# VH-VL binders against UPF0738 protein ABC2521, part 22

Target 1, 124 residues: UPF0738 protein ABC2521, of Shouchella clausii (q5wf04)
Amino acid sequence: MKQYKVSAIEVDEEASTVELEEEIDAQLAARLKPGKRVLVDSDQYAFIYILEDEEAFYAIRFEKNVWPALNEAHKLKTSYYVKLNEHTRLALVDMEEELVFLLENIRGNGNYGEAFEQAVNDAF
Below, E stands for the ipSAE of ESMFold2; O stands for the ipSAE of OpenDDE; V2 stands for 0.75 times the mean of E and O plus 0.25 times the DockQ between their complexes.

## First folded at step 13 (VH-VL; framework fv_rocatinlimab)

Design u4 (from t4 with heavy chain A103S D105K S106G G107S; at its last look DockQ between E and O 0.86; V2 from the best seeds 0.00; counts 0 for: pae E 2.1 > 2)
Fold by OpenDDE, look of step 14:
Structure u4 (fold): chain C 124 residues (1-124), chain A 124 residues (1-124), chain B 107 residues (1-107)
Amino acid sequence: as target 1 above (124 residues)
Amino acid sequence: QITLKESGPTLVKPKQTLTLTCTFSGFSLSTSGLGVGWIRQPPGKALEWLAVIYWYDSKLYSPSLKSRLTITKDTSKNQVVLTMTNMDPVDTATYYCARHTFSYKGSYEYFDYWGQGTLVTVSS
Amino acid sequence: EIVLTQSPGTLSLSPGERATLSCRASQSVDKSYLAWYQQKPGQAPRLLIYDASSRATGIPDRFSGSGSGTDFTLTISRLEPEDFAVYYCQQYHKSWTFGGGTKVEIK
């Protein structure tokens, strides 16, 4: 699975823009759709938004370094958009709703790993 | 051919911890879009989802039972383990493991292959 | 949590008859996340329908699913003897929930 790491999140009052470390080529960007699911990588301390086309899944990785910015967006309950390249932006449909659910699912015990859970609790 | 099989104790005492293992073949948890979930069914009652584990180390737990549940995987052994603490007679049920499918071909999710189930009785 | 209510609880019919099973959701469900399962006595559930209306591999065409929003239906056009079982609807929305089931029994 091709994975794209988030370099920064620009938080606005209504909408947040997700910046990637790597630009996605125009051909792929034109095919990508939101998968409407966020997964958890507890081993690598990341939230993963799933993108998809007709052939495969792709990952937008929100690693620990961008969690403070992600939390700011979360507190404001913003919409989320990822900048795939200079000309294409994609709405991360259900990003906030998925994040809210995951945060609640993670908290409460050590079933995600105590270190990971602590990191999440510290950030959000 | 895809198969799943549950194994573990069939009798548990109240307040003890249940540990069940799902051994599967015909697919791998390293494959994007695939996961393994646990669903239980009390005798003569409806089905209740407990937990699911995906690729990465992504997990989800039933909100009402997450404090008692832990799900883990060993991809190299094609095994998924579920632990449930503080068992009670009300937890008596047939416990199933099933393959979860998250498809980019239309963005749908379901359990398409099931183990035969194992009856776990909680009694003094 | 989305609650699925199935009706009727029991449906008594004869072989060859048409069976119509209802699944009502407490709130709107994306049809892509609505599935139906069949469970025969002493067996594990088997996937019948996904995406509300798509038959799983190997499922006879006498089984069909329809619906959207809060109302979904499983139809068995002509009941075969092997079709007498319990049927469950299932939805995904942040979590997985099942209906209470409809038992299709022989009259």
Scores: ipSAE 0.687, ipTM 0.910, lowest interface PAE 1.0, mean pLDDT 94
Fold by ESMFold2, look of step 13:
Structure u4 (fold): chain C 124 residues (1-124), chain A 124 residues (1-124), chain B 107 residues (1-107)
Amino acid sequence: as target 1 above (124 residues)
Amino acid sequence: QITLKESGPTLVKPKQTLTLTCTFSGFSLSTSGLGVGWIRQPPGKALEWLAVIYWYDSKLYSPSLKSRLTITKDTSKNQVVLTMTNMDPVDTATYYCARHTFSYKGSYEYFDYWGQGTLVTVSS
Amino acid sequence: EIVLTQSPGTLSLSPGERATLSCRASQSVDKSYLAWYQQKPGQAPRLLIYDASSRATGIPDRFSGSGSGTDFTLTISRLEPEDFAVYYCQQYHKSWTFGGGTKVEIK
């Protein structure tokens, strides 16, 4: 599965723009759709938003370095958009809703991994 | 041929911890888009989802039971393990493991292949 | 959060008859997450319909699904002896929930 790391999140009161470390070419960007699902990579301390086309899944990775900005967006309940390239933005449909559920599912008893749960609790 | 099979004790005492293993073949959890979930069914009652684990060690737990559940996997052995603590007679049920699939043409959320199930009775 | 209510609880019919099973959601659900399962006595559930209306592999065309929003239907056009079973609808919204089931039995 191709992974795209988030370099920064620009948080505004209504919307947050997610920036990637590498640009997605126009052909792929035109085909991508929001998968409407957030997963966790507990070994690598990342939240993953799933994108898809008719061929494959792709990952937008929110690693720990961007968790402070992610928490800002979460507290403000903003919409999320990912900047795929200079001309294309894609709505990360259901991002906040999925994150809220996942954060609550992680808390409480270490069953996502105790170190991971602690890192989440520290950041959110 | 895709198959899943549950194994573990069929009788446990109240307050004991139940450990169930799902051994599967015909697919791998190294494949993006696949997961294995656990669903139980008390005798004569409806199905209840318990937990799921995915290819990136991402997992989710039923919110009402998450404090009692731990799901893990060993991808090299094609096994998924569910642990449920503090068993009570109300937890008497047939426990199924089933393959979960994300679909490329829409994030379908269904269980397409099921194990035979194992009846676990909780009795003193 | 989302409750699926199936009706009727029991549907008593003869072979050859048309069966219509209802699944109502407490709030609108994405039809791409709606599925139907068949469960015969002593067996695991079997996926019949996904995406509200698509038949799973090996499911005969007498089974069909329809609906959107809060109201979904499973139809068996001509009941065969092997179709007498319990049928469950299922949805996903952050978690999976199942309906209470409709038992289709011989009269």
Scores: ipSAE 0.613, ipTM 0.866, lowest interface PAE 1.9, mean pLDDT 90
ESMFold2 (binder alone), look of step 13: mean pLDDT 89; pTM 0.914
OpenDDE, look of step 13: ipSAE 0.635; ipTM 0.900
ESMFold2, look of step 14: ipSAE 0.587; ipTM 0.859
ESMFold2 (binder alone), look of step 14: mean pLDDT 88; pTM 0.884

Design u5 (from s0 with light chain S32Y; at its last look DockQ between E and O 0.88; V2 from the best seeds 0.00; counts 0 for: pae E 2.5 > 2)
Fold by ESMFold2, look of step 13:
Formats: sequence, structure tokens, C-alpha cells
Structure u5 (fold): chain C 124 residues (1-124), chain A 124 residues (1-124), chain B 107 residues (1-107)
Amino acid sequence: as target 1 above (124 residues)
Amino acid sequence: QITLKESGPTLVKPKQTLTLTCTFSGFSLSTSGLGVGWIRQPPGKALEWLAVIYWYDSKLYSPSLKSRLTITKDTSKNQVVLTMTNMDPVDTATYYCARHTFAYDSGYEYFDYWGQGTLVTVSS
Amino acid sequence: EIVLTQSPGTLSLSPGERATLSCRASQSVDSYYLAWYQQKPGQAPRLLIYDASSRATGIPDRFSGSGSGTDFTLTISRLEPEDFAVYYCQQYHKSWTFGGGTKVEIK
């Protein structure tokens, strides 16, 4: 699965803009749709928003280095948009709802890994 | 061609920990969009989802049971393991593992191939 | 949590008849998350329908699904002897929820 690491999140009162380390080419950017799912990579300490086209899945990776900004967006309950390239932004539909559910699912007994749970609790 | 098979104890005592292994063939959890989930069915009752683990070592647990469940995988062995703590007679059920699949167009999540199931009896 | 209510609980019919099974959700759900499974005694469930209306691989065309919002239907256009089983609907909304089942039995 192709992964796109988040370099920064610009948090505003209503909307947060997710910036990527790698620009997505215009042809792919035009095809991408929000997958409406957030998953976890507990080994690499990342939250993953799924994007898709009709051929494949793609990942927007929120690694620990951006968790402080992600928590700020989470507390403000902003909408999320990812800047795919200079001309294209895509709404990350259901991002906050998925994150809320997943954060609650992680807490409680270390079944995502105790170190990972601790890192999540420290950041959120 | 795609097969899954559950293995583990068929009789456990209350308060003990149940460990079940799902061994599968015909697919790999290194493939994007795939996962393995566990579903149980008490005798004469409806199906109840327990947990799922995805291709990216992401996982999700039934909210009501998450404190008792742990799901792990060994991709090289084509195995997924479910551990359930503090077993009680009400946990007597047939336990199934099943392949989870995302649909590319919508992120629909369904269980398309199921194991035969294993009956686990919890007796005092 | 979304509750799926299936009706009728039991449907007694003869081979050759049409079966219509209902699944109602406690709130509107995305039809792309609605599936139907068949389960015979002593066997694992088998996926019949996904995305509310798409047949899974190897499922005969006498099985069809329809519906949206809160109301979904599985239709078996002409019952065969092998179709007498329990049928479950299932949806995903952050977690997987199954209905209580409809038993289709021979009259």
C-alpha cells in the first residue's frame, strides 16, 4: 500500500489542513476518494487515514511527530482536509468520528500494546 | 481454495484465559485490504463480532468486550491469535475466524470466507 | 449502537415459492455496509450479498438484495431444497452488527 507521511497539520478553529512530505501527482489526486476509515499502525506509532481509488488503497500516515497538532485538531473537533498537491485538497470525511472511536477502543488494557497505549494516552 | 481453521481448547474453566489460533491459506495479511476477524455464536443465538486485525497490524475490538480481548497475527505463518481473559459460562459459543475484506469503492467491510468454527464450552 | 431487527423470525415455505426476508436498522445506515449471510445447521455462515445488492462469488442469481436507509430485503425468487437455512443481515458502523436471523424452513 502506498503511504504518504504527514509533515504538518495547520489547525484552525473550523478546519485543519494536513500537509504531506510527498506531493501526490495530479492524475492520482483527481481520482482519490476518502475511505472514511482510520486505522492504527501500532508498531510504528501511527494513525492511518485510508484513501482509495478504484484500483488500490492509499494511506495518509499521522506519525507521533504530528500527534500534538492532531490532538489540537481533535480537541477543537475541526474538519480535516489533506493538501494532495498545490491545486487539490480532499476532505477526510469522518476523520474525527473515526479517531474518537479508535482512541476509545485503544484505551484500557494494553491490547494494542502497552507502550503504544501509553504513547496515545500521553498525546491525547 | 481460501480456507481458515480454528484451533484451541474446547473446554475451559471459569476465570481462565482462552487462546484460539486461526490458521489460513489462499491469502496473506500482507495484501492491502485484507484482515482476519473473530466472531462467536452462543448455542441457539445470533452471531457476535469480537475483534479484527488488518493487513497493517491495525486492530479493532468489540467495544463491550475490548478489556478481555487481544488479537495478534503472525503473517509469515498465516496465523491470527485471539486471547480472551476471564472466561465465564456465558462465553460458551462456537468461535469462528473469518477473512475480512474492504471493498475498494466504499470501504465496505465484510467477512467473505469463514472457518468451520470451534465450540468452546466454559464449565464450572 | 445500531440494532438490526429481522422479520419474520421464521418463514415456513415450500420449495419453488418466493421468500422475502426483512432487515430493519434502528437508524439509517449506508447501504454499502449491508450484507446478508446464510447459515445451515452445523455449518459456518456463508456470505450471500454485500453492498446491500451485490452477490458474492458463486451465489446463484435467485438470491437478490435491495433496500436503503433503514429497510433492507433479501429475496429468494424460487426456493430450492438447499435454501432452507437461517439468514442473517449484517452492517458495519464502526463495528459489525448482526441481526437476530430469519429461519427459512420447509412447510
Scores: ipSAE 0.511, ipTM 0.822, lowest interface PAE 2.5, mean pLDDT 89
Fold by OpenDDE, look of step 13:
Structure u5 (fold): chain C 124 residues (1-124), chain A 124 residues (1-124), chain B 107 residues (1-107)
Amino acid sequence: as target 1 above (124 residues)
Amino acid sequence: QITLKESGPTLVKPKQTLTLTCTFSGFSLSTSGLGVGWIRQPPGKALEWLAVIYWYDSKLYSPSLKSRLTITKDTSKNQVVLTMTNMDPVDTATYYCARHTFAYDSGYEYFDYWGQGTLVTVSS
Amino acid sequence: EIVLTQSPGTLSLSPGERATLSCRASQSVDSYYLAWYQQKPGQAPRLLIYDASSRATGIPDRFSGSGSGTDFTLTISRLEPEDFAVYYCQQYHKSWTFGGGTKVEIK
């Protein structure tokens, strides 16, 4: 599964823009749709927003380095958009709702690993 | 072709920890979109979802039981383990593991293949 | 939490008859997140319907699902002897919840 790492999050009062370390080619960008799911990679300390086309899943990785910015967006309950390339942006539908749910599910008793939970608690 | 099988103790004393192992074949947890979940069913009662583990190391737990549950996987062994602490007679049930599928394009999430289930009795 | 209420609790019918099972949600459910399972006596559940109306692999066409919003229906057009079982509806919305089940028994 192709994964794209988030390089930065530009937080605005109503909408946050997610920047990627690499651009996605125009052909793929045109096919991508929001998967409306956020998963957790507790081993690599990342939140993963799932994108998809007709054939495969793709991952937008929010790793630990962007969690402070992500938390700022979370506090403001912004909408989220990912900049796939210079000409294409995609709404990360249900990103905030999914994140809220996961944060609640992660907290408590080290179910996701104590180190990971602590990191999440420190960031959010 | 696709099979799942639960294993573990069938008798647990109150306050003890239950550890169940799901061993499966015909699919891999390294495959995007696939996971394994646990569902239990008290005798003569309805089904209750407990936990699910996705690809990556993403997990979700029942909100009411998450403090007692831990789900882990060993992809190389095709095994998923569920632990449940502080068992009580009310936790007496048949415990099932099932393959969880996250489908493309439409966001389907369901359990499409189930193990035979194992009856766990909690009694002093 | 979304609560699913199934009705009737028990449905007594004869082979060849039409079975109509109801699943009502406490709040609106996206059809993509509604599934039906069959559980025969002494067996594990088996997926019948997903996306409210799509048959799982290997499921006979006598099984059909319909509905939207808060009301969903599983229909067995002509009951076969092997269809007498308990049927559960399931929804996903931040968690997985099941209905209480409908037992289809032979009259």
Scores: ipSAE 0.530, ipTM 0.879, lowest interface PAE 1.2, mean pLDDT 94
ESMFold2 (binder alone), look of step 13: mean pLDDT 87; pTM 0.876

Design u6 (from s0 with light chain D51Y; at its last look DockQ between E and O 0.86; V2 from the best seeds 0.00; counts 0 for: pae E 2.5 > 2)
Fold by OpenDDE, look of step 13:
Structure u6 (fold): chain C 124 residues (1-124), chain A 124 residues (1-124), chain B 107 residues (1-107)
Amino acid sequence: as target 1 above (124 residues)
Amino acid sequence: QITLKESGPTLVKPKQTLTLTCTFSGFSLSTSGLGVGWIRQPPGKALEWLAVIYWYDSKLYSPSLKSRLTITKDTSKNQVVLTMTNMDPVDTATYYCARHTFAYDSGYEYFDYWGQGTLVTVSS
Amino acid sequence: EIVLTQSPGTLSLSPGERATLSCRASQSVDSSYLAWYQQKPGQAPRLLIYYASSRATGIPDRFSGSGSGTDFTLTISRLEPEDFAVYYCQQYHKSWTFGGGTKVEIK
């Protein structure tokens, strides 16, 4: 699975823009659509928003370094958009709803690993 | 070709911890879109979802049972383990593990292959 | 939490007859997350329908799913002897929930 790491989140009161460490080529960007799901990588301390085309899944990785910004967006209940490249942006549909659900699910007495849960509790 | 099999104790005492192992073949948890879930069924009653583990190390738990459940995987062994603490006679049920599929493009999510189940009786 | 109510609780029919099973949700369900399972006596559940109307691999075409919103239906056009079982609907909305089941028994 191709994974794209988030480099920064620009938080606005209404909408947050997710920046990636690498640009996605125009061909792929044109095919990508939101998967409307956020998963957890507790081993690598990341929230994963799933993107997809007709053939495969792709991952937008929100690692610990961007959790403070993510929490800021979360507190404001913003919409989320990812900048795939210079000319293409994609709405991360249900990002906030998924994040809220996961945060509630994670706070469960070490179910995801104590270290990970502590990190999440510290950030959010 | 795809098979799942539950193993573990069939009798536990109240307040003890239940540990069940799901051993599967015909697929891998390293494959994007695949996971394993646990579902239980008290005798003569309906099905109740307990937990699911996806690719990566992403997990979800039943909100009502979250505090008692832990799900983990060993991809190299094709095994998924469920632990449930503080067992009570009300937890007597047949416990199933099943392959969870997250499908491309359509957003389908379902349990498409099931183990035979293992009856766990909680009694003093 | 979305509650699924199945009706009737028991459906008594003869081989060759048409079976219509209802699954009603307490709130609107995305069809992409509605599934049906069959459980024969002493066996594990088997996936029948996903995406509300798509048949799983190996499922005979006498099984069909339909519906949207809060009302979903599983139809068995012509019951075979092996179709007498319990049927469960299932939905996903942040959590997986199952209906109480409908038992299709031989009259």
Scores: ipSAE 0.610, ipTM 0.896, lowest interface PAE 1.1, mean pLDDT 94
Fold by ESMFold2, look of step 13:
Structure u6 (fold): chain C 124 residues (1-124), chain A 124 residues (1-124), chain B 107 residues (1-107)
Amino acid sequence: as target 1 above (124 residues)
Amino acid sequence: QITLKESGPTLVKPKQTLTLTCTFSGFSLSTSGLGVGWIRQPPGKALEWLAVIYWYDSKLYSPSLKSRLTITKDTSKNQVVLTMTNMDPVDTATYYCARHTFAYDSGYEYFDYWGQGTLVTVSS
Amino acid sequence: EIVLTQSPGTLSLSPGERATLSCRASQSVDSSYLAWYQQKPGQAPRLLIYYASSRATGIPDRFSGSGSGTDFTLTISRLEPEDFAVYYCQQYHKSWTFGGGTKVEIK
């Protein structure tokens, strides 16, 4: 699955803009749709928002370095948009709802991994 | 040909930990969009979802049972393992593993292939 | 979180008759996550319908699903002997929940 790392999150009062380390070309950007799901990569300490086209999945990766900004957006309950390139922004539909559920599901007896659970608890 | 098969003890004493293994063939958890989940069915009762593990090391647990469950995988062996702690007679059920499919067209998910199930009895 | 209530609990019908099974959700359900499963005695569940109305691979045309929001229906247009089984609806909204089942039995 092609993965795009988040470089920064610009948090505003009602909306947050997710910036990527690399731009997505215009042809792909025009086909991408929000997958409406957030997954966890517990080995690499990342939250992953799924994007899709008719053929494949793509990932927007929120690694630990952006978790402070992600928590700020989470506490404000902003909507989320990802800047795919200079001309295209895509709404990350259901991002906050999915994140809330995941954070609650991760709390427990270490069944996502104790180090990972601790990292999440420290950040959120 | 896609197959899944559950293995593990069929009789467990109260307060013991149950460990079940799902061994599958015809697909790999390295394939994006796939997962393996565990569902149980007490005798004469409805199906109850327990946990799922996806093609990455992403997991999700039933909220009511999450503190008792751990799901792990070994992709090279085509195995998924479920551990459930503190077993009680009310946990007597047939336990199924099933392939989870994460859809490409925005967010439908279902269990399309099931194992035959294994009855686990928790003595009174 | 979402409760699925299936009705009736039991349908007693003869081969050749039409079966109509209801699944009602406690709140609106995205049709994309609504599925139906068939379970014959002593067997694992089998996926029949996904996306509320799409037949899974190998499922004959006599099975159809419909509905949206809180109200979903599985219809078997003409019962065959192999269709006498228990049918479950299922949804996903942060977790998977199943209905209590409708048993279709021979009269």
Scores: ipSAE 0.517, ipTM 0.838, lowest interface PAE 2.5, mean pLDDT 89
ESMFold2 (binder alone), look of step 13: mean pLDDT 89; pTM 0.907

## First folded at step 14 (VH-VL; framework fv_rocatinlimab)

Design v1 (from u4 with heavy chain F102W; at its last look DockQ between E and O 0.85; V2 from the best seeds 0.00; counts 0 for: pae E 2.04 > 2)
Fold by OpenDDE, look of step 14:
Structure v1 (fold): chain C 124 residues (1-124), chain A 124 residues (1-124), chain B 107 residues (1-107)
Amino acid sequence: as target 1 above (124 residues)
Amino acid sequence: QITLKESGPTLVKPKQTLTLTCTFSGFSLSTSGLGVGWIRQPPGKALEWLAVIYWYDSKLYSPSLKSRLTITKDTSKNQVVLTMTNMDPVDTATYYCARHTWSYKGSYEYFDYWGQGTLVTVSS
Amino acid sequence: EIVLTQSPGTLSLSPGERATLSCRASQSVDKSYLAWYQQKPGQAPRLLIYDASSRATGIPDRFSGSGSGTDFTLTISRLEPEDFAVYYCQQYHKSWTFGGGTKVEIK
């Protein structure tokens, strides 16, 4: 599965813009849709928003380095948009709702791994 | 051919920890969109979802039972393990593992293949 | 948590008759996340319908699913002897929940 790492999150009062380390080509960007799901990579300390087209899943990786910014967005309950390239932005539908649910699910006696749970608790 | 099979103790004492192993074949947890979940069914009662583990080390737990549950995987062995602490007679049930499928072709989520189940009785 | 209520609890019918099973959700459910399962006595559940109306692989066309929002229906057009079982609806929204089941028994 192709994965795109988040380089930064620009937090605004109503909407947050997610910046990627790598731009996505125009052809693929035009096909991508929000998967409306966030997964957890507890081994690599990342939240992963899933994108999809008609052929495959794709991942937007929110690694530990952007968690402070992600938390700022979370506290403001912003909407989220990912900048796929210079000309295309995509709404990360249900990002906040999924994040809230996962944060609640992660907290609870280290069943995601104690180190990961602690890291999440420290960040959010 | 896809198969799943549950293994573990069939008798547990109150307050002990239950450990069940799901061994599967015909698919891999390294495949995007696939996971393994645990569902239980008390005798003569309805089904209750417990936990799921996806590709990555992404997990979800039943909100009401997450404090007692831990799910892990060994992709190389095609095994998923569920632990449940502080067992009580009310936890007596048939425990199933099942393949979870998340399709990008319409955003479907369901359990399409099930193990035969293993009856776990909690009694002093 | 979304609660699924199935009705009736028990449905007594004869082979060849039409069976209509209801699944009502406490709040709106995306049909893409609505599934039906069949469970015969002493066996594990088997996926029957997904996406509210799509038959799983190997499922006879006498089984059909319909509905949207909060009301979903499983229909068995002509009951076969092997169709007498318990049927569960299931939804996904952050977590998975099942209905209480409808037992289709022979009259």
Scores: ipSAE 0.674, ipTM 0.907, lowest interface PAE 1.1, mean pLDDT 94
Fold by ESMFold2, look of step 14:
Structure v1 (fold): chain C 124 residues (1-124), chain A 124 residues (1-124), chain B 107 residues (1-107)
Amino acid sequence: as target 1 above (124 residues)
Amino acid sequence: QITLKESGPTLVKPKQTLTLTCTFSGFSLSTSGLGVGWIRQPPGKALEWLAVIYWYDSKLYSPSLKSRLTITKDTSKNQVVLTMTNMDPVDTATYYCARHTWSYKGSYEYFDYWGQGTLVTVSS
Amino acid sequence: EIVLTQSPGTLSLSPGERATLSCRASQSVDKSYLAWYQQKPGQAPRLLIYDASSRATGIPDRFSGSGSGTDFTLTISRLEPEDFAVYYCQQYHKSWTFGGGTKVEIK
């Protein structure tokens, strides 16, 4: 699965724009659709939003360095858009709803790993 | 040919921890879009989802049971392991592992291949 | 949390008859996350329908699904002896839940 790391999140009162370390070329950007799913990589301390086309799945990785901005967007309950390249944005449909559920699923029982849970509790 | 098989104890005492192993063939959890989940069924009653682990090592737990469950995988051995703590007679059920699959034409959240199940009886 | 209510609880029919099974959700569900499973006595469930209306691989044409929103239906146009089983609907909304089942039994 191709992974795209988030470099920054520009948080506004109504919408947050996710920026990537690597731009996505126009051909791929035109094919991508939101997968409406957030996964956890507890070993690498990341939340992953799934994107898809008709051939593959792709990951937008929210690593620990961007969790402060992610928490700000979460507290404001903004909508989320990923900037695929200079002029193309894609809505991350259901991102906040998925994150809310996942944070509750992680909390308080050790089954995602105690160090990971502590990191989540510290950030969110 | 896709197969899954549950293994583990068939009789446990109250308050013990249940450990079940799902061994599967015909697919790999290194393949994008695949996962393995656990579902149980008390005798004569409906199905209840417990946990899932995905191809990217992400996991999710039933909200009502999350404090008692841990799911792990060993992709090289085609195995997924579920542990469930503090067993009680009400947990007597047939436990199934099943393959979760998505499709590249959209994300469909369903279980397409199931193991035969293993009956776990919790004695008093 | 979404509750799925299946009706009827039991449906007594003869081979060759049409079966209509209902699944009602406590709130609107995305039909792309609505599935039906068949479970024969002593066997594991088998995926029958996904995306509310798409037949899984190897499922005969006599099985069809329909519906949207809160109301979904499984239809078996002409019952065969192997179709007498329990049928479960299932939805996903952050987690999976199943209906209570409809038993289709021989009259």
Scores: ipSAE 0.600, ipTM 0.862, lowest interface PAE 2.0, mean pLDDT 90
ESMFold2 (binder alone), look of step 14: mean pLDDT 89; pTM 0.914

